VH-VL binders against Proteasome subunit beta type-11 (Psmb11). Designs and how they scored, part 7

Target 1, 253 residues: Proteasome subunit beta type-11 (Psmb11), of Mus musculus (Mouse) (q8bg41)
Amino acid sequence: TTTLAFRFRHGVIAAADTRSSCGSYVACPASRKVIPVHQRLLGTTSGTSADCATWYRVLRRELRLRELREGQLPSVAGTAKLLAAMMSCYRGLDLCVATALCGWDHSGPALFYVYSDGTCLQGDIFSVGSGSPYAYGVLDRGYHYDMTIQEAYTLARCAVAHATHRDAYSGGSVDLFHVRESGWEYVSRSDACVLYRELQKARSLEQELEAKACGIYPEPATPQGARECKELFVEQEEVTPEDCAIIMKTETM

## First folded at step 14 (VH-VL)

Design y02 (from x03 with light chain S94L)
Fold by OpenDDE, fold request of step 20:
Structure y02 (fold): chain C 253 residues (1-253), chain A 120 residues (1-120), chain B 112 residues (1-112)
Amino acid sequence: as target 1 above (253 residues)
Amino acid sequence: EVQLVQSGAEVKKPGESLKISCKGSGYTFSDYWIGWVRQMPGKGLEWMGIIYPGDSYTKYEKNFKGQVTISADKSISTAYLQWSSLKASDTAMYYCARLEYDEGWYFDLWGQGTLVTVSS
Amino acid sequence: EIVLTQSPGTLSLSPGERATLSCRSSQSLVWSEGDTYLHWYQQKPGQAPRLLIYEVSNRATGIPDRFSGSGSGTDFTLTISRLEPEDFAVYYCLQSTKYPYTFGGGTKVEIK
């Protein structure tokens, strides 16, 4: 999994790959890892798909309950704290969920990291999942707060695409979202492999242009052979849908 | 069986006080919100307000605020709707309903209704 | 306050005919993607309302498949594909997206 979010001048960008992993198997149907919580709130998720979906279901419920009582939704910060508190109550369950929660409230755009151990951190850049180290490598080089919207989109796509290229547990497509004052919007879905190739080509062209501008004729890089993305056809063992019924028995303590 | 059972029909005079009840059974009463709905004779459904029996948190629709009191006793799984002084205009059917909030956000369980008639 | 407008006020049909009921909201009922809290209730004379459809298109338990809900945003429809004699009743839409919760004025489905 590779998910990321970053805050910039024009709101928050959230992006994720769509490769689903079932346990040790990568051959699960495409999953949405950027989850709408509210019209003004998005969460990115890393963990078991079932667990993540459950947490966001519970979060939405709790937000509705708070809205009913208080007449308004909590702030993004309040929502993050709520999620962290909820997760902390289940620490005894080997639930490993990392989320980047982002939104726009009266204070403006905000981004939080929330972990199943109850950790809640505010920040400007977060990436979660097995591909996150690769994503951070790209983000750290390209991120600045005053990016244009197009630069931000490109950076997010690039970060996820690069991560999916390196991380065996990331792949499929790149989903891109933009949180604005009016709410979140879905920007695009692009094939991760295609996107990576396009980005590589664009970079090569840019380098060639720079080299030409500097009068440095790069020797024609011998086309290193297109190592065929050997589709490791991991045999789809039919994981029967029965095992994903984590019946959260709310045992009354 | 999961159900809401309301108190019987009431015939009252203007100026009298009244308290009608809605008793839940077959589920944890304190964990579910109870809404009240008015239906005047030959008219549609009107939202009155809602209570959480667990802590007695209550919200009223603006037209009913100060006109009625919604309360609950979780120890006996009962919600109440009361008037301090009835008016002829209070003549209506009153329903209590349970809010489902886990699988959705809708009223899934209804009482059978309590008819309140206020006449001189 | 969200206002729900149901139309028509009365629908006169024969058994076996298709009924289409409309509920329009003064504002969007979308709380989140996948969460639109518009519901349909049936009320027969002398009875309490009964849940038919919740969240636009989900049939409540025990509701026949001839009942279906559709719509998005501000426009919602209840459809009865083939009216049965027991379907002649008043139908209400309810929104619970925003407090206070509000009902539509109702549509009476009556025998022609």
Scores: ipSAE 0.895, ipTM 0.964, lowest interface PAE 0.5, mean pLDDT 90
Fold by OpenDDE, fold request of step 20:
Structure y02 (fold): chain C 253 residues (1-253), chain A 120 residues (1-120), chain B 112 residues (1-112)
Amino acid sequence: as target 1 above (253 residues)
Amino acid sequence: EVQLVQSGAEVKKPGESLKISCKGSGYTFSDYWIGWVRQMPGKGLEWMGIIYPGDSYTKYEKNFKGQVTISADKSISTAYLQWSSLKASDTAMYYCARLEYDEGWYFDLWGQGTLVTVSS
Amino acid sequence: EIVLTQSPGTLSLSPGERATLSCRSSQSLVWSEGDTYLHWYQQKPGQAPRLLIYEVSNRATGIPDRFSGSGSGTDFTLTISRLEPEDFAVYYCLQSTKYPYTFGGGTKVEIK
C-alpha cells in the first residue's frame, strides 16, 4: 500500500495506489484507499481493508453523533483526535491501521496522521503504507507549500507511481484527490505503470532540453530495456459471497 | 411491540404548567434519542429538541430554547416535555419520535401525539 | 439552515392516478459520496407521521412498493405509482444531512 497526503497553499492533496493485497497475495486489482468521510474530509487507509472500513464506519457514526449533540461537525483536528482516541481503546487487538486525515475546516486546510496505537500528529506531509518510504523520497524533493495546483497533482502522482514501481505491495492505479475549501474533489485515476513511464519520459525530455540549453549535448543514453511488467494474472479465485457476512455485532456496551 | 405511547390530551389555561410524557416499549429506551416535534393546527412539523435518555443529554432547537424543558427517566423508559407557563400559542399537537441511525439520522418511530389546548 | 421547499402545496388527484411530489433543498444534501439524507414521511388525517422513505430511496418497513423515492443533490421526488384511497395524506420531507435538521412544509394529496 502507498498512500500520501500533503498540505499546500491551495488545500490538501491525497493520493493512493489501488492494489489490494492480503498477505503475500493480491486479493483485488483495484481498491479505494482514499475514503471520503464527509464533504470536507478524506482519510487514507493502510492496513487490512476490512479493518479500515470498519474504523471509518465507526468514525462516521461518531461524527454524526457529535454533530447531533454539538450542532456541528468537529474540526479536522477534533476528528483526528477522536479517531486516535477510539483506536487507542483497541490497542490490544493487534490492529495495525495507519491513516492520514485531510480536510478543510474554519481554520483552513489541515492534515493529520493517525495510527492504531493512538498516535495523532499534525503535519504538512504524510505517507502511510509499505510504499511510504519511497513516496517520502519523492515528496521530500519536490514539496513546497507554494506549489501550483498542477505541480501538486504531478508531485502526488509521481510519488505514488514511484512507490508502486518499487513496492511489491503497491500497484494498480493512482487515485488523486484534492481537498479544497468547497470540499474534496476526485481528480483522477491513472494506471500506475503508465504514469510512471510517462513521468520518466517527461523527465528525460526536460533533461535533454536543459542539456541543450547548456550547450552540453549528452550522448544519447541507450534506452535501458523496458522490463516488461509481466502482469501476473493471478487467477481470481471466486471468493464466494458467504464469507463477507461477518456482521460484527458491535454489542453496544 | 416497539412503540411510543404518549400521555392523553390536555386542556389548560394560560399561565398553567404542564408536563406530558412519552413512554417507549419493545426496545432499549436508553439507547435511542427521543425528539419532540410540534405541529400547530393546520401547520407543518417543527423540531423542538432531542434528548438521549442514556445520559439525559438534551438539546433544544433555537425557537424552543427556554420555552420548554425536555427530560427523561430511563428507569421507566419515559421522556417528558414540560412547560412552566403555558401560552395560547402553545396550542398544538406534540409528538415524540425515536431517532434511528443508519449512516444518518431519521425518525423511525412516532408516538400517537398529545393534543395540548391552551384557552382562556 | 437548509430550507426544504415542497411542491405543490396541494395535489388533487383521483384514485389510481400517479402522484409526483417534489422536495427541493436550498443547499446540496450530499453529505458524502453516495450519502444523501433526505427522508419522507406520511401523515394521514388525525394520525402521527409515519416514515415512508429514508435516505432518498429506501422504503421503510411495511411501506408498499407503489411508493418510491428518487433524486440527488437538491432535487428530490416522492412518487406514488397508483394512488390508493389510503394514500390521501400530507407528505413531509426531512433532511438530516446538515444540522439543524429541517422539515419541508408538506404536500397535501387530496381527492379530486
Scores: ipSAE 0.878, ipTM 0.956, lowest interface PAE 0.6, mean pLDDT 90
Fold by OpenDDE, look of step 14:
Structure y02 (fold): chain C 253 residues (1-253), chain A 120 residues (1-120), chain B 112 residues (1-112)
Amino acid sequence: as target 1 above (253 residues)
Amino acid sequence: EVQLVQSGAEVKKPGESLKISCKGSGYTFSDYWIGWVRQMPGKGLEWMGIIYPGDSYTKYEKNFKGQVTISADKSISTAYLQWSSLKASDTAMYYCARLEYDEGWYFDLWGQGTLVTVSS
Amino acid sequence: EIVLTQSPGTLSLSPGERATLSCRSSQSLVWSEGDTYLHWYQQKPGQAPRLLIYEVSNRATGIPDRFSGSGSGTDFTLTISRLEPEDFAVYYCLQSTKYPYTFGGGTKVEIK
């Protein structure tokens, strides 16, 4: 899993891959890891999919109850604290959930990290999941608060695409969201492999242009071999129906 | 069986006080919100207000605020709607309803209604 | 306050006909993606309202498949594919997206 969110001048960007891995078993290529909580609130999810869904269901319920009682939704900070408090009460359930909660409230755009142990941190950049170290490497180089919207989109796509390229547990597509004052917007879904290739090409072109501008004739970089994205076609071993026959025989003796 | 049972029909005079009841059974009464709905003769449904019996938190629709009192006694799984002084215009059917809020946000259970007739 | 407008006020039909009821909201009823709190109730004469459809399109328990709900944002529809004699009643939409919760004015489905 690779999820990320960062705060910038124009709101919060949230992005995630769509590969779901259940341990050693079959990755569902179309999992949604950026979860709408409210029109102005998104959460990224890392952990067991069922657990994440449950927490967000509970969170939405609690938010609705608070809205009913108080006449308004809590702030993003208040929501993050609420989530953290709820998670802390269930520590005994061995739930491992990491989330980046992002939204826009009266204080502006806000981003929080919430963990199942009750940790709640405010920040400008968060990435969660197995691909997060790779994502941070990209984010740390490219992030600045005054980015344009396009720069922010590109950075997020790049970070997730690079992470999916390196992390065995990340892949599929890159979902991109933008939290604005008016609410969150779904920006795009792109194939992670395609996106990575495109980004690599773009970088190469930029480098060539810079090299030309600096009068440095780069020696023809030997084309490092396009490592074929070997689609690990996990051959679905057709469990031939014959293996089901063996279990029935032993009960008759 | 999960149900809401309301008190019987009432015939009153203007100026009299009235308290009608809604008793829940078959579920944990304190854990669900109870709403009250008015239906005047031949008219539509009107939202009156809502109460959480667990802590007696209550909200009123603006037109009913100060006109009625919504309360609950969780020890006997009962919600109440009361008037201090009835008017002829209070003649209506009154329903209590349970709010589902876990799987959705809708009234899934209704009382049978209490007819209140206020006449001189 | 959210205002729900139901149309038509009265719908006169024969058994076996299709009924289409409209409920329009003065503002969007979307609370979040996948969460739109518009519901439909049936009320027969002398009876309490009964939940038919919750959250736009979900049939309540025990509701026949001839009842269906659809819509988004501000426009919602209840459809009865084939009217049965027991379906002649008043139908109300309810929103619970924002407090105070509000009902539509109702649509009376009557026998032609």
Scores: ipSAE 0.856, ipTM 0.938, lowest interface PAE 0.7, mean pLDDT 90

Design y02 (from x03 with light chain S94L)
Fold by ESMFold2, last read:
Structure y02 (fold): chain C 253 residues (1-253), chain A 120 residues (1-120), chain B 112 residues (1-112)
Amino acid sequence: as target 1 above (253 residues)
Amino acid sequence: EVQLVQSGAEVKKPGESLKISCKGSGYTFSDYWIGWVRQMPGKGLEWMGIIYPGDSYTKYEKNFKGQVTISADKSISTAYLQWSSLKASDTAMYYCARLEYDEGWYFDLWGQGTLVTVSS
Amino acid sequence: EIVLTQSPGTLSLSPGERATLSCRSSQSLVWSEGDTYLHWYQQKPGQAPRLLIYEVSNRATGIPDRFSGSGSGTDFTLTISRLEPEDFAVYYCLQSTKYPYTFGGGTKVEIK
């Protein structure tokens, strides 16, 4: 499982892989790990737990009750505190859930980490799951608050794609969501193997273009063609934030 | 077993006061919002207001704010609808209803209704 | 506040016929993805309303299969596939997405 979220000038990005695993087996390559809570709020899941779905139903109910009393929904911070309090009150249920709440309220874009022990932390970057160390590697190198929207999208896609390449329990597709002032939107679902291959292709092409600029190898790069995508861990070159910038420039729609 | 039981029909004159009741049983009364609904003769359903009996927090619909008082006594599992001075236009059927929010967000349990007739 | 407009006002049909009732909302009734709080109630003379359908399409406990609901956003439909004598009543839609909660004006289904 790889989930990430980061706050930047134009809102909050949430992204995740879609793989659901059962021990050593892939159970579902298309499961959903970024869940709408309401129109301006998303939550990530910690992976394969039905308990996460139950907690989001309970959370939505409590948010509706507070909206009924107060005339407006709680802030992202207030929602994070509410969720943390709910989880803390039920700690005897042996619940181990971590989530990131991604939203936009009157205070602007907001991002909170909530853990089942009652921990509630505000931050600019969170990644959760077995793939998170790999995602953090990409995020830490490429993140800055002032990114353009397209830079943020490519950073998130590259971070998750890299994690799916390195982590056996991450894979399938990359889901990408963007929370703006007007609310969240589902931006894309891209096959992680295809996305990773495009990054490799862009690196190869960039090397060829650099060689032509130096006057050493005057011929253009050639495409490698379609290859069968592996859903399991495979040793491959590490994807960097610089690779993401290249792929963004070369892959247009 | 789970039910809302309302007080009986009332015949009143304009200017008189009235307090009708809605008693819940078979569930934890203080945990659920209770709403009051008016149905004028031959007309549709309209909300009057809603109360949370646990702390007596109330909200009124615009047309009913200041016209009625909604209250509750959780110790006897009862909600109330009250007029200080009835008008002939208050002649209607009045229902109480419980907000179900565990499995959805709808009014699942209704009282049998209290017919209030105000005539001079 | 959200206005619910039901049509037709009266639907005159015979037992065994299919009834189609409409409810149109002045605003979207979607609270969050997958959560649309539009409900249908049946009311017979001298009785309290009875819940038929909740959240657009979910049949309440004890409601026969001939009742079904559909729709999205602002346009909703209650369908009774084969009318039975006990189905002649007034039907109301109710929204609980945004307070104040509101009823539609009702559709009376009566014997032709």
Scores: ipSAE 0.665, ipTM 0.855, lowest interface PAE 1.4, mean pLDDT 83
Fold by OpenDDE, last read:
Structure y02 (fold): chain C 253 residues (1-253), chain A 120 residues (1-120), chain B 112 residues (1-112)
Amino acid sequence: as target 1 above (253 residues)
Amino acid sequence: EVQLVQSGAEVKKPGESLKISCKGSGYTFSDYWIGWVRQMPGKGLEWMGIIYPGDSYTKYEKNFKGQVTISADKSISTAYLQWSSLKASDTAMYYCARLEYDEGWYFDLWGQGTLVTVSS
Amino acid sequence: EIVLTQSPGTLSLSPGERATLSCRSSQSLVWSEGDTYLHWYQQKPGQAPRLLIYEVSNRATGIPDRFSGSGSGTDFTLTISRLEPEDFAVYYCLQSTKYPYTFGGGTKVEIK
């Protein structure tokens, strides 16, 4: 699995491969790994399809309950915390899920990483799944907050395509989503192999053009310092035992 | 049988207090939200508010906030709608309804209604 | 607040005819992909409302197959394929996609 999301000036991009791995069998039908939660919130999923579906079902229920009670849906941050809290309460369930929640709320575009151990992190770039190391390699080189929409799309496609090329558990197609202020939109689905080839060709052409233009050996651009992703540790709000009890009661219905 | 049974019709004068009831049976009353819906004579349905009997969490619609009190006693599977001081404009049919969740909320079970008539 | 506009206000038909009732929302009722929370209620004279259709197209228990719901986004339709005498009632749509949840004004189906 390769999923990624990153925040940029124009919202949040989410992308994922569609290869489903069923244990040792890679031949499962294409799976959607970017899951709409509501109109302004997407979740990427890494883990078993069943586990992911379960958590999102539970999450949706809780969101609807909160909407009923509070009159509005929680923020992206609130949703992430809620999900993290729920997951932490069910640590005994061998549910291994990693997700990036991509949304737009009153505070603007937001991106959170949530893991089944209750980890909840806010950040600008997340990649989840077996292909994530490869995706990060691409993202770290190309990402900047002020990217154009097209640059962002290209970067996301490139990152997933590269990951699918290297990761045996990633493949199929690349789904691309864009979370805007108006809500999320499905941008495209592209064959990962075709996309990778096209991107390689484009890169080769660019390099050839640069080599032709650089009759002058440009001095290697000093790597602009990797701005330390300040991992904003979202303080784990202590989920009160009462909150856990409510969640357990709702599953028995 | 799963049902909501409401108290009988009420005829009151302006200024009087009133408390009508809605009793659930055939299901776990505390696990479902109960809403109250007003229907004025010859008019449509108006959502008044909702209560979760399990913890007595109550929410009112804007137009009904401060006008009525919604409460519940889960021990007897009963929800209540009450007025401290009735007005002629409170003349209406009042329905309690169970709110069901199936990835969204909808009223799946209704009481038979309580007609409240407020006249001088 | 989402406003649901039902049309027509009154529909005069004969038994056996097809009834088409519209419920239009001021905003999209899509909560998530594939999830739209519009419901239909039937209210017969002197009776409480009864759930007819939930989530656009699902018939409630005991509802005849002559009732069907359809629609998407902002436009929803309740269809009664062949009106029976017992179908002459007021029909309400309800949205629960966005709080506050709101009813439509109702459509009265009356005998011509």
Scores: ipSAE 0.879, ipTM 0.955, lowest interface PAE 0.6, mean pLDDT 90
Fold by OpenDDE, last read:
Structure y02 (fold): chain C 253 residues (1-253), chain A 120 residues (1-120), chain B 112 residues (1-112)
Amino acid sequence: as target 1 above (253 residues)
Amino acid sequence: EVQLVQSGAEVKKPGESLKISCKGSGYTFSDYWIGWVRQMPGKGLEWMGIIYPGDSYTKYEKNFKGQVTISADKSISTAYLQWSSLKASDTAMYYCARLEYDEGWYFDLWGQGTLVTVSS
Amino acid sequence: EIVLTQSPGTLSLSPGERATLSCRSSQSLVWSEGDTYLHWYQQKPGQAPRLLIYEVSNRATGIPDRFSGSGSGTDFTLTISRLEPEDFAVYYCLQSTKYPYTFGGGTKVEIK
């Protein structure tokens, strides 16, 4: 998994890969790892999909209850604290969930990291998942608060694409979201491999242009052979929807 | 059985006080919000307000604020709607309803209604 | 306050016919992606309202499959595919996306 979020002048960007790992099996259906909480709040998810879904269900419920009582939704900070408090109550259940809450409230764009141990941190850049070290490498180099919207989109795509290239547990597509004052918007989904190649080409062209401008004629680097990403067409066995129904019954004892 | 049972029909005069009840059974009464709905004769449903019996937090619709009092006694699983001074315009059917908020956000359980008639 | 407008006010149909009821909201009822809190209730004469559909398209327990809900954003529809004699009633939409909760004016489905 590779998820990331960063705060910049024009809001908060959230991006994630879509590869789902089911235990030892890498080939799970595309999963959405950026989850809408409400119109102005997104959460990134890393952990078991079931656990994440449950927490967000509970979070949404609690947010609505607070909205009913207080007449307004909690701030992003308030929501983060609420989530952290809820998760802290379940520390004994070995639930490993890490989330970045990306939102816009009366104070402006805000980004929080929340972990299942009750950790709650405010920050400008967060990346979560097995691909996060790779994503941070890209983010730390390219991030600045005054980025244009396009620069921010490119940075997020680049970070996830690079992470998916290196991290065996990340892949599929790159989902990109932008939280604005008006609310969150879905920006794009792009194939991670295609995106990575395009970004590499663009970078090479820029370097060539810069080299030409500086009068440095780099010797043509011999194109190291594009290792054919063998698309392992894992036949989508139609997992019939019947099997997901069983797990919800047992908790009523 | 999970149910809300309301008090019986009331016939009152203008200026009289009235308190009608809604008793929950078959579930943990304190854990569910109770809404009140008015229906004037031959008219539609009107939202009045809501109470959480667990802590008696109450929220009123603007038109009903100060006109009625919503309360609850969780010890006997009962919600109340009361008037200090009835008006002829208070003649209506009044329903209590339970708010489901775990699986959704809708009123899943309704009382049978209490008819309040205010006539001189 | 969110205003729900139901149309028509009265729908006169025969048993076996299809009924289509509209509920329009003055603003979007989307609370979050996948969460739209528009519900449909049936009320028969002298009875309390009964939940039919919750969250736009989910049938409540015990509700026949001839009842279906659809819609998004501000426009919602209750459909009765084939009217049964017991379906002649008043139908109300309710929004619970934003407080105060509000009902539509109701649609009376009556026998032609």
Scores: ipSAE 0.897, ipTM 0.965, lowest interface PAE 0.5, mean pLDDT 90

